# Designs tried in a protein design chat: VHH binders against p49116. Part 53

Target 1, 238 residues: p49116
Amino acid sequence: EGPLLSDTHVTFKLTMPSPMPEYLNVHYICESASRLLFLSMHWARSIPAFQALGQDCNTSLVRACWNELFTLGLAQCAQVMSLSTILAAIVNHLQNSIQEDKLSGDRIKQVMEHIWKLQEFCNSMAKLDIDGYEYAYLKAIVLFSPDHPGLTSTSQIEKFQEKAQMELQDYVQKTYSEDTYRLARILVRLPALRLMSSNITEELFFTGLIGNVSIDSIIPYILKMETAEYNGQITGAS

## First folded at step 4 (VHH)

Design g72 (framework vhh_brivekimig_d4)
Fold by ESMFold2-Fast, scan of step 4:
Structure g72 (fold): chain B 238 residues (1-238), chain A 120 residues (1-120)
Amino acid sequence: as target 1 above (238 residues)
Amino acid sequence: EVQLVESGGGVVQPGGSLRLSCAASGFTFDNYAMSWVRQAPGKGPEWVSSISWSGGTTLYADSVKGRFTISRDNSKNTLYLQMNSLRPEDTALYYCARYSYGLKTPYDVSSQGTLVTVSS
């Protein structure tokens, strides 16, 4: 039995739509987010342990955790995405919607709270200076979560999660040996991902491209795509 | 059987232009991002440019920005590289590659590539 992840699974390269518009629009934001989502799905599908669980289990796992994977991806790719600029544009749009009385104040508060939680998460990851290896294992811990309802093979999923945690611990210990509590600081960030609404993430990042079709509904299709189709999606349309 | 056939290479003077073509067959061309990669004599492969499956996004190596233009015609299953203001440093074998296929050497592709020589 080799390691859960190989060096190829540490590589996570997002290609952004080019050029970035002078003023961010819904199309650019949704295209960028879609590329990240497809990259995240392709990353998960490439893991041998994930493949070994079978199609039905794979679909259930990704449906349960896509928002957590996507949020980790946002944090990891925050610089290449200019995520702070994207979030500022979304906030500006929301403030304009308040002034024009287009959205209820309650809904806007819910969305703003979600954005603040997202910013806090990304800032905490940036302060911890999470590297590519750590991100890969955090995604694996999230992906192999045995506690979602309706899962089959929960004992095997739990073993893969334990293996991910063990390999992350080994990596952190050998690489950051001087920082005795680094692993604990990293792992304590993960519960926050479960508290973020997938529905609000979908509204913020995917409205322009799939506004009338839920991400949950398209996940089985995405996971059945051949590698070539994934590559088409992660480079996107203009 | 997947096949990529490059053409359009030749000998050109510094400051000149060439247009490379890559004819694709054996796969659904419009499902793939495509790239141009070159290898100078005695050197390793160097990525030059990439284009998304739809043609909506293009990327260029810093060494060729403003001089080269990548494009595609999905109706003809053909990839193009327009090379302007050519320099002696551009002398290389040029290969087209599918984005998902990590080209490490010219020998990792089925084609021999097309030779571009810029006389110094």
Scores: ipSAE 0.000, ipTM 0.113, lowest interface PAE 18.9, mean pLDDT 81

Design g73 (framework vhh_brivekimig_d4)
Fold by ESMFold2-Fast, scan of step 4:
Structure g73 (fold): chain B 238 residues (1-238), chain A 120 residues (1-120)
Amino acid sequence: as target 1 above (238 residues)
Amino acid sequence: EVQLVESGGGVVQPGGSLRLSCAASGFTFDNYAMSWVRQAPGKGPEWVSSISWSGGTTLYADSVKGRFTISRDNSKNTLYLQMNSLRPEDTALYYCARYSFGSKTPYDVSSQGTLVTVSS
């Protein structure tokens, strides 16, 4: 009962490593991305509906959708992250790999297409001026996706997704009452998230992870992280 | 996940030969340049050789030119290093590595490695 999300779920404040180095490197990019990923996972685990699904189900959900959540987070935090600067640095590294014959033409094409899709997505969200409430509900719609293979409790997940959609509709109709088509313009952006490869996201943002671990393998540990451990990760504190 | 598994190391006398293999999984092998990196006891890592994604270009450290040959079989997702005329100074843990354009180090290195000991 009650709303799916509370006001605490609308606040989404990314703390960046500081200062930004003069020349961006994989460690700075990875640290920034890791903080966003940890913030996104902490956000998800704070939702009572998410916890109500049980540990096995909620872990499977996040494994299936982390890339969509992360990409929404990139769009929401694009200014705080100076995302355009990070992407420019990544493109510069990629251009060097082209000149040195380090990656196949097909792989270069896939990576460039991913970067262009990401830029286009973030630009479209910026043009729509998506607010904090709208981002929170879009993340909830993505999180409670019942259509990933192998999920248990799909009927309950679908119920939570529908609740997220209804609460988003209610919010938009009340807040942007004069803009009849705003909700449709927002929702039509979501399918693009499924076209972006999680493997390419890992290559672009997470190459600095210790032990060459996959995001899929660390998700269960992040979700079980104590509040103190989580705070240490997002602030860089010991 | 990206996985690289090295094999073929062993003990050999000076002037002998060994062939190292690296089995790759978790990514499209023929999209990436590959390298061999070695680390001798008490020393930092040393790049040995690289091969382009297609196998059309090979590069070698001056210390191994004319003795080592890097090759790949994209149909088997396998990288090779043929080592001839081995010297005691070639003694090291040998790692295969995938090119990474996002890395501060341009190559991701496997944690396992395969040990090559050249002893008289």
Scores: ipSAE 0.116, ipTM 0.633, lowest interface PAE 5.7, mean pLDDT 86

Design g74 (framework vhh_brivekimig_d4)
Fold by ESMFold2-Fast, scan of step 4:
Structure g74 (fold): chain B 238 residues (1-238), chain A 120 residues (1-120)
Amino acid sequence: as target 1 above (238 residues)
Amino acid sequence: EVQLVESGGGVVQPGGSLRLSCAASGFTFDNYGMSWVRQAPGKGPEWVSSISWSGGTTLYADSVKGRFTISRDNSKNTLYLQMNSLRPEDTALYYCARYSFGLKTPYDVSSQGTLVTVSS
């Protein structure tokens, strides 16, 4: 019937904490990442197809793909976030942790490899000059992934993923008509998202969480959050 | 303007129970998630439990799951923590917080707290 996504779903505007500190710290990085995570989950919740799957399916889908959505969001918002500066600050912190013998060398190596994969992914997306429509549909393809273990309603999820792929193809062929292989180049970037560890993403961006609470445990809460509460979370309003 | 006032702390024997309350004012209580955070002597702050704006979703730290129950009464602007099967390691100052998951610094945390002592 109608398109999977409306023009409102193409808009993805991250508001960063202000002012930016002169030296980045765990609190600023965690708040910035939390705002992006909340924006990403609010975006997913606003899709009628997503709502139609029901609460249990919605929770399972987002638990399975939040890291992929978050990483796409990092790539899309890399400039507004000054992501390269945030990653440099994280690297500096890790190097200082080695000097102070606070972390094992093997763990530091795993985290540095993750940072390298993230930088390479974001650079690839930047080189392709992915636009807002393309990001919206790539996020939809990731969200409506029917192949995660434990999912119900997999036939409906697959149908929505196919619809996202078709609408992306139609958009790219119309908008970038001179670039016959553009769709193939952007789709081939998606498998790399599955190689990025959600546990390492949590360590890099969400170390500021009180009590080391996991993202998996907060997902049901965020998905049930009302618009007023969501706005309070992303602005820190009193 | 935003005020969070805790009460209900005290001294209890291991295996005992206490119910903490937090009276909130100065904001629209039913629009925000709320949390309990504790600080044990000589340790940093530890998140204990959170509840969504409606009370429909609750989360617990592994150390308290099955023993503590968080609840809220939006008509009274009050947050509660029912603590059962208390252990010596639960000894701490307990703080009520207007808190966002994903932020280390909560929006508002009471400076007073309420002391819970589980004595041997």
Scores: ipSAE 0.000, ipTM 0.218, lowest interface PAE 12.5, mean pLDDT 82

Design g75 (framework vhh_brivekimig_d4)
Fold by ESMFold2-Fast, scan of step 4:
Structure g75 (fold): chain B 238 residues (1-238), chain A 120 residues (1-120)
Amino acid sequence: as target 1 above (238 residues)
Amino acid sequence: EVQLVESGGGVVQPGGSLRLSCAASGFTFDNYAMSWVRQAPGKGPEWVSSISWSGGSILYADSVKGRFTISRDNSKNTLYLQMNSLRPEDTALYYCARYSFGLKTPYDVSSQGTLVTVSS
């Protein structure tokens, strides 16, 4: 059969809210994160193999892996987002929250540990010079994870994951032929994505927009959205 | 061109019920998730409830869960909010909104709204 991904799946363009405020605020950070999340889900929905699994399986897969997809998206779009500046603003807010007794020290520690893990992941990807093709395949590998609890069609999901791994290997060997261990260095980064708390990601990037509902709860709505509405969400257009 | 018209507000005693309606026009209603948002006097907007395009997925704010019921009739391009066991804290101007980036602060909100007052 044909390849799992096509050149159209390599294109991953995040449109940031404009204008950028003089001082970063929760609204700007959450809107930027929301655009990235919608872009990530629209990307997944565009894959023929993903469509072939059916709506129920699609919903279950994205619910299980949205945090991994979002984190890969943060790493891929770190420059466009000025992610280091966003993280610095979050750290500053957390430090001020300690001074004003708005958050417990234990919670601040957990959030700071998460920010450190996120920064280490993004720095590792940057140092490896992960390109657009590699990001597309890494996102496919985490999307087609057969090992999440409660999944059906696990054998078909596993075959798509193996196909993603094979196509990534072929790409890396062709493009980075002199770097014998590049693929191994890339793949050993993936387990770290599952150690990062989806609850803390939601708290840092989405609380200002969704309030007291979870990302898990809104995923079925996003996956059912029409193309025009998706385009509106990722560009801020009406 | 996109138009949302709210109705059904009024004055009610604590423990009472009201049913709000939102008539939509100027877009394909059954392609969009819809929300109810409220704004109490002197406070910012608060997201109340959302319903998917098909009605298959529904979300509620913790403050209204178990008391309010969101529904839609795609054949009539109308969104509803059934409000039971109303409390003084529910007093607000209620807006119908088309789904946007934030469920808490939707971008497409009607400027008119419908006023709900819960008082003894």
Scores: ipSAE 0.000, ipTM 0.133, lowest interface PAE 16.7, mean pLDDT 81

Design g76 (framework vhh_7n9e_1)
Fold by ESMFold2-Fast, scan of step 4:
Structure g76 (fold): chain B 238 residues (1-238), chain A 120 residues (1-120)
Amino acid sequence: as target 1 above (238 residues)
Amino acid sequence: DVQLVESGGGLVQAGGSLRLSCAASGFTFDNYAMYWGRQAPGKGREWVSGISWSGGTTAYASSVKGRFTISRDNAKNTLYLQMNNLKPEDTALYYCARYSFGLKTPYDVWGQGTQVTVSS
């Protein structure tokens, strides 16, 4: 009884830092990405099924899948973020780095391949015209992944993932009844998220973070954060 | 190295005002969101207010909203907290800090604090 997600979980509103600078800089990119990451983690922690798994499991799940959630968020918020402009600025920075002999050609190639994979993923999602309900359930499927190394309580996680898949199927079947294979086209996009390196995502979008702070190290603090502290972070002020 | 130095605290009667300052050095001040936190005797640290890197966005704890105003001067590397209509429950050591993902992260840079005491 009861759905895995509610109408509250379909709403996913990213507020960008204002004003947008004339020329993109590391701080603006990092603040924008941080707001999206915070929004994604707060979205996850608001799910009753997620809360029911307990703090240790919640931390392990988010540590394992934050890059997949973040990438789905980038695709969903691509227009709001002007993601193509952000990626162009990152590419320009990388090209300047090779001219200054600051990075090896092999590293630049790895990073560029990551950017191309990200662009291809976002383009495929845009072409499919994925709606807010579909994004919510895709994020839930990713969040409740029982197959990450080191996870415990995998049976319960798998049950929540299956529930997410079932509810997505019901929605797509009713809403896009004329498109018999839509669900299959959507679901086959998800494995690509596992091919994208969380370390490269962190380097591209979170370079402006204070010191050598890793996303893995701050996840437990974000998940324990009070609502007022969270709201301040998404406005860039807390 | 990175340093935050608070000043402007003191003893004030209920209903009074104080202006706190935080002098930042050792980092590019206008690249970071900043906040004020406080710790009352026998209590944990409480988030009070935050301000974005540009000063364009501010946020406040419900307990101080409408009474306190956070601001910054990026040219002077200084953060401010204007406190009006002070209450005895505002008595605390006030800290400024540099943000990454929130007030309580282990990587936030904290100052030594400035004591605010509000008498009834």
Scores: ipSAE 0.000, ipTM 0.113, lowest interface PAE 18.1, mean pLDDT 82

Design g77 (framework vhh_ozoralizumab_d1)
Fold by OpenDDE, second read of step 5:
Structure g77 (fold): chain B 238 residues (1-238), chain A 120 residues (1-120)
Amino acid sequence: as target 1 above (238 residues)
Amino acid sequence: EVQLVESGGGLVQPGGSLRLSCAASGFTFDNYAMYWVRQAPGKGLEWVSSISWSGGTTKYPDSVKGRFTISRDNAKNTLYLQMNSLRPEDTAVYYCARYSFGLKTPYDVRGQGTLVTVSS
């Protein structure tokens, strides 16, 4: 069959909430994160191979890798999002919690380490100067990971992942022919994604929007939403 | 998934007492401050009590101060609210809530609630 990804899948444009507040507040951060999450999931949904796996398998895949996709999205959209500023704001907010004795020392440590890991990952990706094609393929590799528990059609998922890897390799070889080890440098960043806690990510970026509802539970709903409906909800929430 | 399950609500006469319990699961209980909030019919959510993650600090609004006591057993992942000298105005659905720093209010992550009715 044809390529796994097309040029349409390379485009990954995040629209930030408007207007930007003078001071980044929790609502703005959560809304921004929500938009990124939706964009990431709808990106996945736009891949024909993803659609071919069926709704149940699709849902399972996204449930398994949403944090990784989201994190890649953060890295890719770091400039547009002013991610460093967002993270600083989160840290500042966390400090208030500390002062008020609302979180244990252990929890504070966990959250701070997670923020550090996010920042480091994004910085590392920036240093590598990852382009839109590379991000698209990396997302595909992460999306079509067959090693998550409970997945059906693992053989097919593996094939899609391999296809993504091959296409990435071809792209890198063609585009960066003088950099023989670029592919390896890019791929070795992926393990860092799995070191990150989805729970902490959820708490940092999404709690303000969904309350006690988990991202896991809303994923099927997001995947069924039409883009128009999504846009309407985002604008209505502002 | 975060779960908070309230229990202990019921009908009580004015001046009576009730003890509410909240069973917490799906997160590390002793990492978070906990809250009791209530919602009376036709009214908004009202903060009732809070307790620090360690249990070392408790806070109450004037409306319940001296009558209500919040406590927690971190070993059992359980939050408690001892309510004494109950008044008709205390009639409400009571919710157990986990602290959340990412919300407009610190007590938006809460259970389904338990109904407390104070009536003669």
Scores: ipSAE 0.736, ipTM 0.896, lowest interface PAE 0.5, mean pLDDT 92
Fold by ESMFold2-Fast, scan of step 4:
Structure g77 (fold): chain B 238 residues (1-238), chain A 120 residues (1-120)
Amino acid sequence: as target 1 above (238 residues)
Amino acid sequence: EVQLVESGGGLVQPGGSLRLSCAASGFTFDNYAMYWVRQAPGKGLEWVSSISWSGGTTKYPDSVKGRFTISRDNAKNTLYLQMNSLRPEDTAVYYCARYSFGLKTPYDVRGQGTLVTVSS
């Protein structure tokens, strides 16, 4: 009972590596992306409805949607991260890969299309001036998606998604009462998240994270982290 | 899931030969340049050889040039390293790796590797 999300779930504060380098470098980019991923998973695990589904369901949901959550996080934190500068650096690196025959033409096309879709998504969200409440509910809508293959408890997941949709509608209608079609403009952005490859996102932002392991493999461990251990990973303190 | 499984290592005397293989799965093998890298006990990863996505271009550091030959069979998703005139300093765990465009590292090392021991 009660609202799906509380005010604590609206707070989404990315702590950037400190100090910021004079020039963006690969280490800073990967560390920033890792912190955002960890923050996104910690956000999800803090939701009572999410916890109520149980550990196996939680792992399956996050494995299915981590790329969507991460992309929403990139859009929300684009200014803090200087995302446009990061994407420009990635494009420059990709151009060098073309010239050195390190990737096939087909793969280059796929990666460039992914970067363009990411830029377009983040620009669209910026133009809409999506607020913290709206981001929290959009993340909840993608997290509680009942239509991923292999999920159990799909009826309960669907109920949580419907609750997220209803609470977003109530918020938008109350807060932006003068903008009759704002909710529709926001919701039509979500399908684009599913067109983006999690494998390409992993290659662009998370190479060399833990030797020879994938994000899929680390998700269960991140979801089980204690808060203090988790905060240590986000801040990079050691 | 991206998987790289190395095989063909073993114990060999100086001047001997070995052929390493790497079976790739979980991605489109012919889209990526591939690498052989090695790690000697107590040392970091050292680049050994590279091959372009098509197999048309190969590169080697001076330490192995003329002794090692990298090749690939895109139809079989397999990478090879022919190692000739082996030296004690070639003793290492050998990993195959996929090219990475992710900016943190130039290649992804995914497998457990295959041990090559060259006894003096």
Scores: ipSAE 0.533, ipTM 0.839, lowest interface PAE 1.6, mean pLDDT 87

Design g78 (framework vhh_brivekimig_d4)
Fold by ESMFold2-Fast, scan of step 4:
Structure g78 (fold): chain B 238 residues (1-238), chain A 120 residues (1-120)
Amino acid sequence: as target 1 above (238 residues)
Amino acid sequence: EVQLVESGGGVVQPGGSLRLSCAASGFTFDNYAMSWVRQAPGKGPEWVSSISWSGGTTYYADSVKGRFTISRDNSKNTLYLQMNSLRPEDTALYYCARYSFGLKTPYDVSSQGTLVTVSS
């Protein structure tokens, strides 16, 4: 029936922690990343097509794709978050790990490759000047991926993905009518998201002090949050 | 998923010894330096000891140096802490921790812990 996404689903506004510190610090960076993750899941749960799939399917989809959604969010919010400064801090931290034998050479290589892939992805999106509508539909395409292991209702998920692809095509062809190859250039960026390890992303931004609570375990709780409870989490006023 | 399971805690008299073990799974154990962290009731976490990814270098908090020995067996994905000359002040929950390259904390620790009580 109607469009997959409304104008309310195109709006993606990251509320940064307040007040902004004079210097970027670890707590501010991690709080910003947590807010982006929460915003990404709240965005997904607000889509009527997503809600129609049911709680079990919703949980399975987000568990499978949260890293792809988060990475798209990082690219979209790169300037607001000062992502380049964050990645530089991570590189410096890894250099110290080498000097103190904290990580094997193989693990350092894996993490550095992840950071390079993330930088390359964000630079590609910036170079293409991806707009808010395009980001919304790219997020919808990765959310409604029917090819993750263990999914049920795969035919309906595929139908919603196809609808997202069709609506993106219509938007790009109308808005960027002089750029015949824009849609193709955008879509070929998506496979790179699956090459980035969710485990590396989780360790970089979400590892706790005591008790290893995984993102996988918190997803069902975030998806069930009332709007007021969600707002409490992102503002720290629960 | 990353799992760290501690064991070997117990009640021991002052001057006694205990050997803690930590069984690691869900990651490549020999890629990471490992640590022991303890937390006494009402106190914050205290770093105790660390061992490099290869086992070639060890580090100790001044409070345990000469009494505790950290070691690892990469073939068994297991971390150890040999505790000698135990004192009442060593009473705490002991946590196995994987080094983290993350920004939030240098430790990815188990939620379980193993209780060490040094008391007559």
Scores: ipSAE 0.554, ipTM 0.828, lowest interface PAE 1.5, mean pLDDT 87
Fold by OpenDDE, second read of step 5:
Structure g78 (fold): chain B 238 residues (1-238), chain A 120 residues (1-120)
Amino acid sequence: as target 1 above (238 residues)
Amino acid sequence: EVQLVESGGGVVQPGGSLRLSCAASGFTFDNYAMSWVRQAPGKGPEWVSSISWSGGTTYYADSVKGRFTISRDNSKNTLYLQMNSLRPEDTALYYCARYSFGLKTPYDVSSQGTLVTVSS
């Protein structure tokens, strides 16, 4: 079998909505997030191994890991997105809600902690200077996680994950041969992704666009969309 | 077509400085780590320095640490090597190279080389 990923899977270019508003509003944030989500899912389905698992398994995998993929995407696209500014805007919005007594103290704490975790994760990835190949392989490792409940073809998923790990290892060894522990430093960041609440992420980034519709429910639809179709959807939602 | 073209080589006295440039074309430059490699007469290739895709991380061979500085300008698709305090043993043909995943060798593309001669 050939490699799990090719050079085509390394490219991960997010196009932001235009024009950028003077003040980041909920719509802009949600649209930006939606584009990233679509990009992430499109990336996943572009992987031959992913396609080989079949639609049901693919859907299940993405449902299980979309938040992790999205978070990796945030980290990778942090500069293009001006993520710090987006997060600041979200915090400001949250402050307004607090003043209006719309949220419980516990919920506020949860949301603020989540935002902090997101920022810290992205900062940590930036500090590590993760490149496009490394991001691609990390996303693959996250995508092909066999330890989610309810998955079929777990043996095959595990094989793909191992392949992703091996290819990452080979890449890091070749590219960063002078940094013996780089691989370990990179991989040790992955557990932080699973500390992130998908529900809170959904609320922060997507509530303005999808309303009461869950990301979980739209994933099958997104995965079936052609590139042209989801581009149209994004533009239509604006 | 993927291409790397280096420039800046020449003759310099010991203790002198040179700056090499490598212009990249035919690929997304900022997706790749880049390296400088040199080959002295009668010797095999020697790794000199590498830089990450963003330029945020740099690596140097012990023989050039403290004297050479690798950098890049992604907006210009250009790799640089500032060489200070040059020594006769730095005399070599210098190549810029692109990292390539999946190949047996770490580099899939390299330049033709620019000659650096350090002599009194």
Scores: ipSAE 0.100, ipTM 0.595, lowest interface PAE 2.6, mean pLDDT 89

Design g79 (framework vhh_brivekimig_d4)
Fold by ESMFold2-Fast, scan of step 4:
Structure g79 (fold): chain B 238 residues (1-238), chain A 120 residues (1-120)
Amino acid sequence: as target 1 above (238 residues)
Amino acid sequence: EVQLVESGGGVVQPGGSLRLSCAASGFTFDNYAMSWVRQAPGKGPEWVSSISWSGGTTLYADSVKGRFTISRDNSKNTLYLQMNSLRPEDTALYYCARYSFGWKTPYDVSSQGTLVTVSS
């Protein structure tokens, strides 16, 4: 069988909303995050192995792992997004919530811990200088996770995950032959993605969504979009 | 999924009383300040009242001060609005809203609502 991913699956180019506002606002943050989420789902849909699992399995997988894919995307696109500036703006906004007793101390602590974990993850990935091939395979390992509750076809999903792991190992050993422990350093970062709450990610990045819709409810619609509609969402064009 | 289900609306005569309830699910209710927002037909949304996460602080719009009382029962995940001395201008669809620091306004508004009609 051929490789799980082709060179087309390594390309991951985020187009930011334009123009950038003088001061970051919730709409700009939400639109930027939505473009990244749409790009991530379009990326997943383009994988032949993913398509082979069928529509119901595809929806279940993405519902289970969208937060992990999104977080990997944030790390990969941190520079183009000016993610540090976005997170600083969010932290500044939280100060007003504290003063006005709008969030409990426990909730503020949970949100701040989430932001800290996100910053730590992105900084770790940047320090490791993760390349485009490595990001593609890490996203594939996350996508083809057989251990989420309620999944069907778990044996086939596990096979694709193992194939992703094998191809990542082959790539790293060939490309970074001098760094014997690079793969281990990369893989040990992945469990942290499961500790980051999808509910907190949704509150931080997606509260600007029209009609108070949840990410869970829109996933099936995004996965059914035609390529032109995906491109429209990524670029902001109708 | 965050759900806010309003109830308790109805038709009352001027000077009457109603108690609205909002049942919250899908999030930890006692972590968030809650608000009541109303929208009369053909008008934009108007903030009515807010209560802090603990219930220790309450705020009211000038139009309802002294007549309305906001309260919450964190053990039941329920928000209340006691409305007394109702006036025709209180006629509106009333929405329960959770505070959101990521929204363009300081609160999220539920799509359901409960209708209050004060007949003159």
Scores: ipSAE 0.316, ipTM 0.753, lowest interface PAE 2.9, mean pLDDT 87

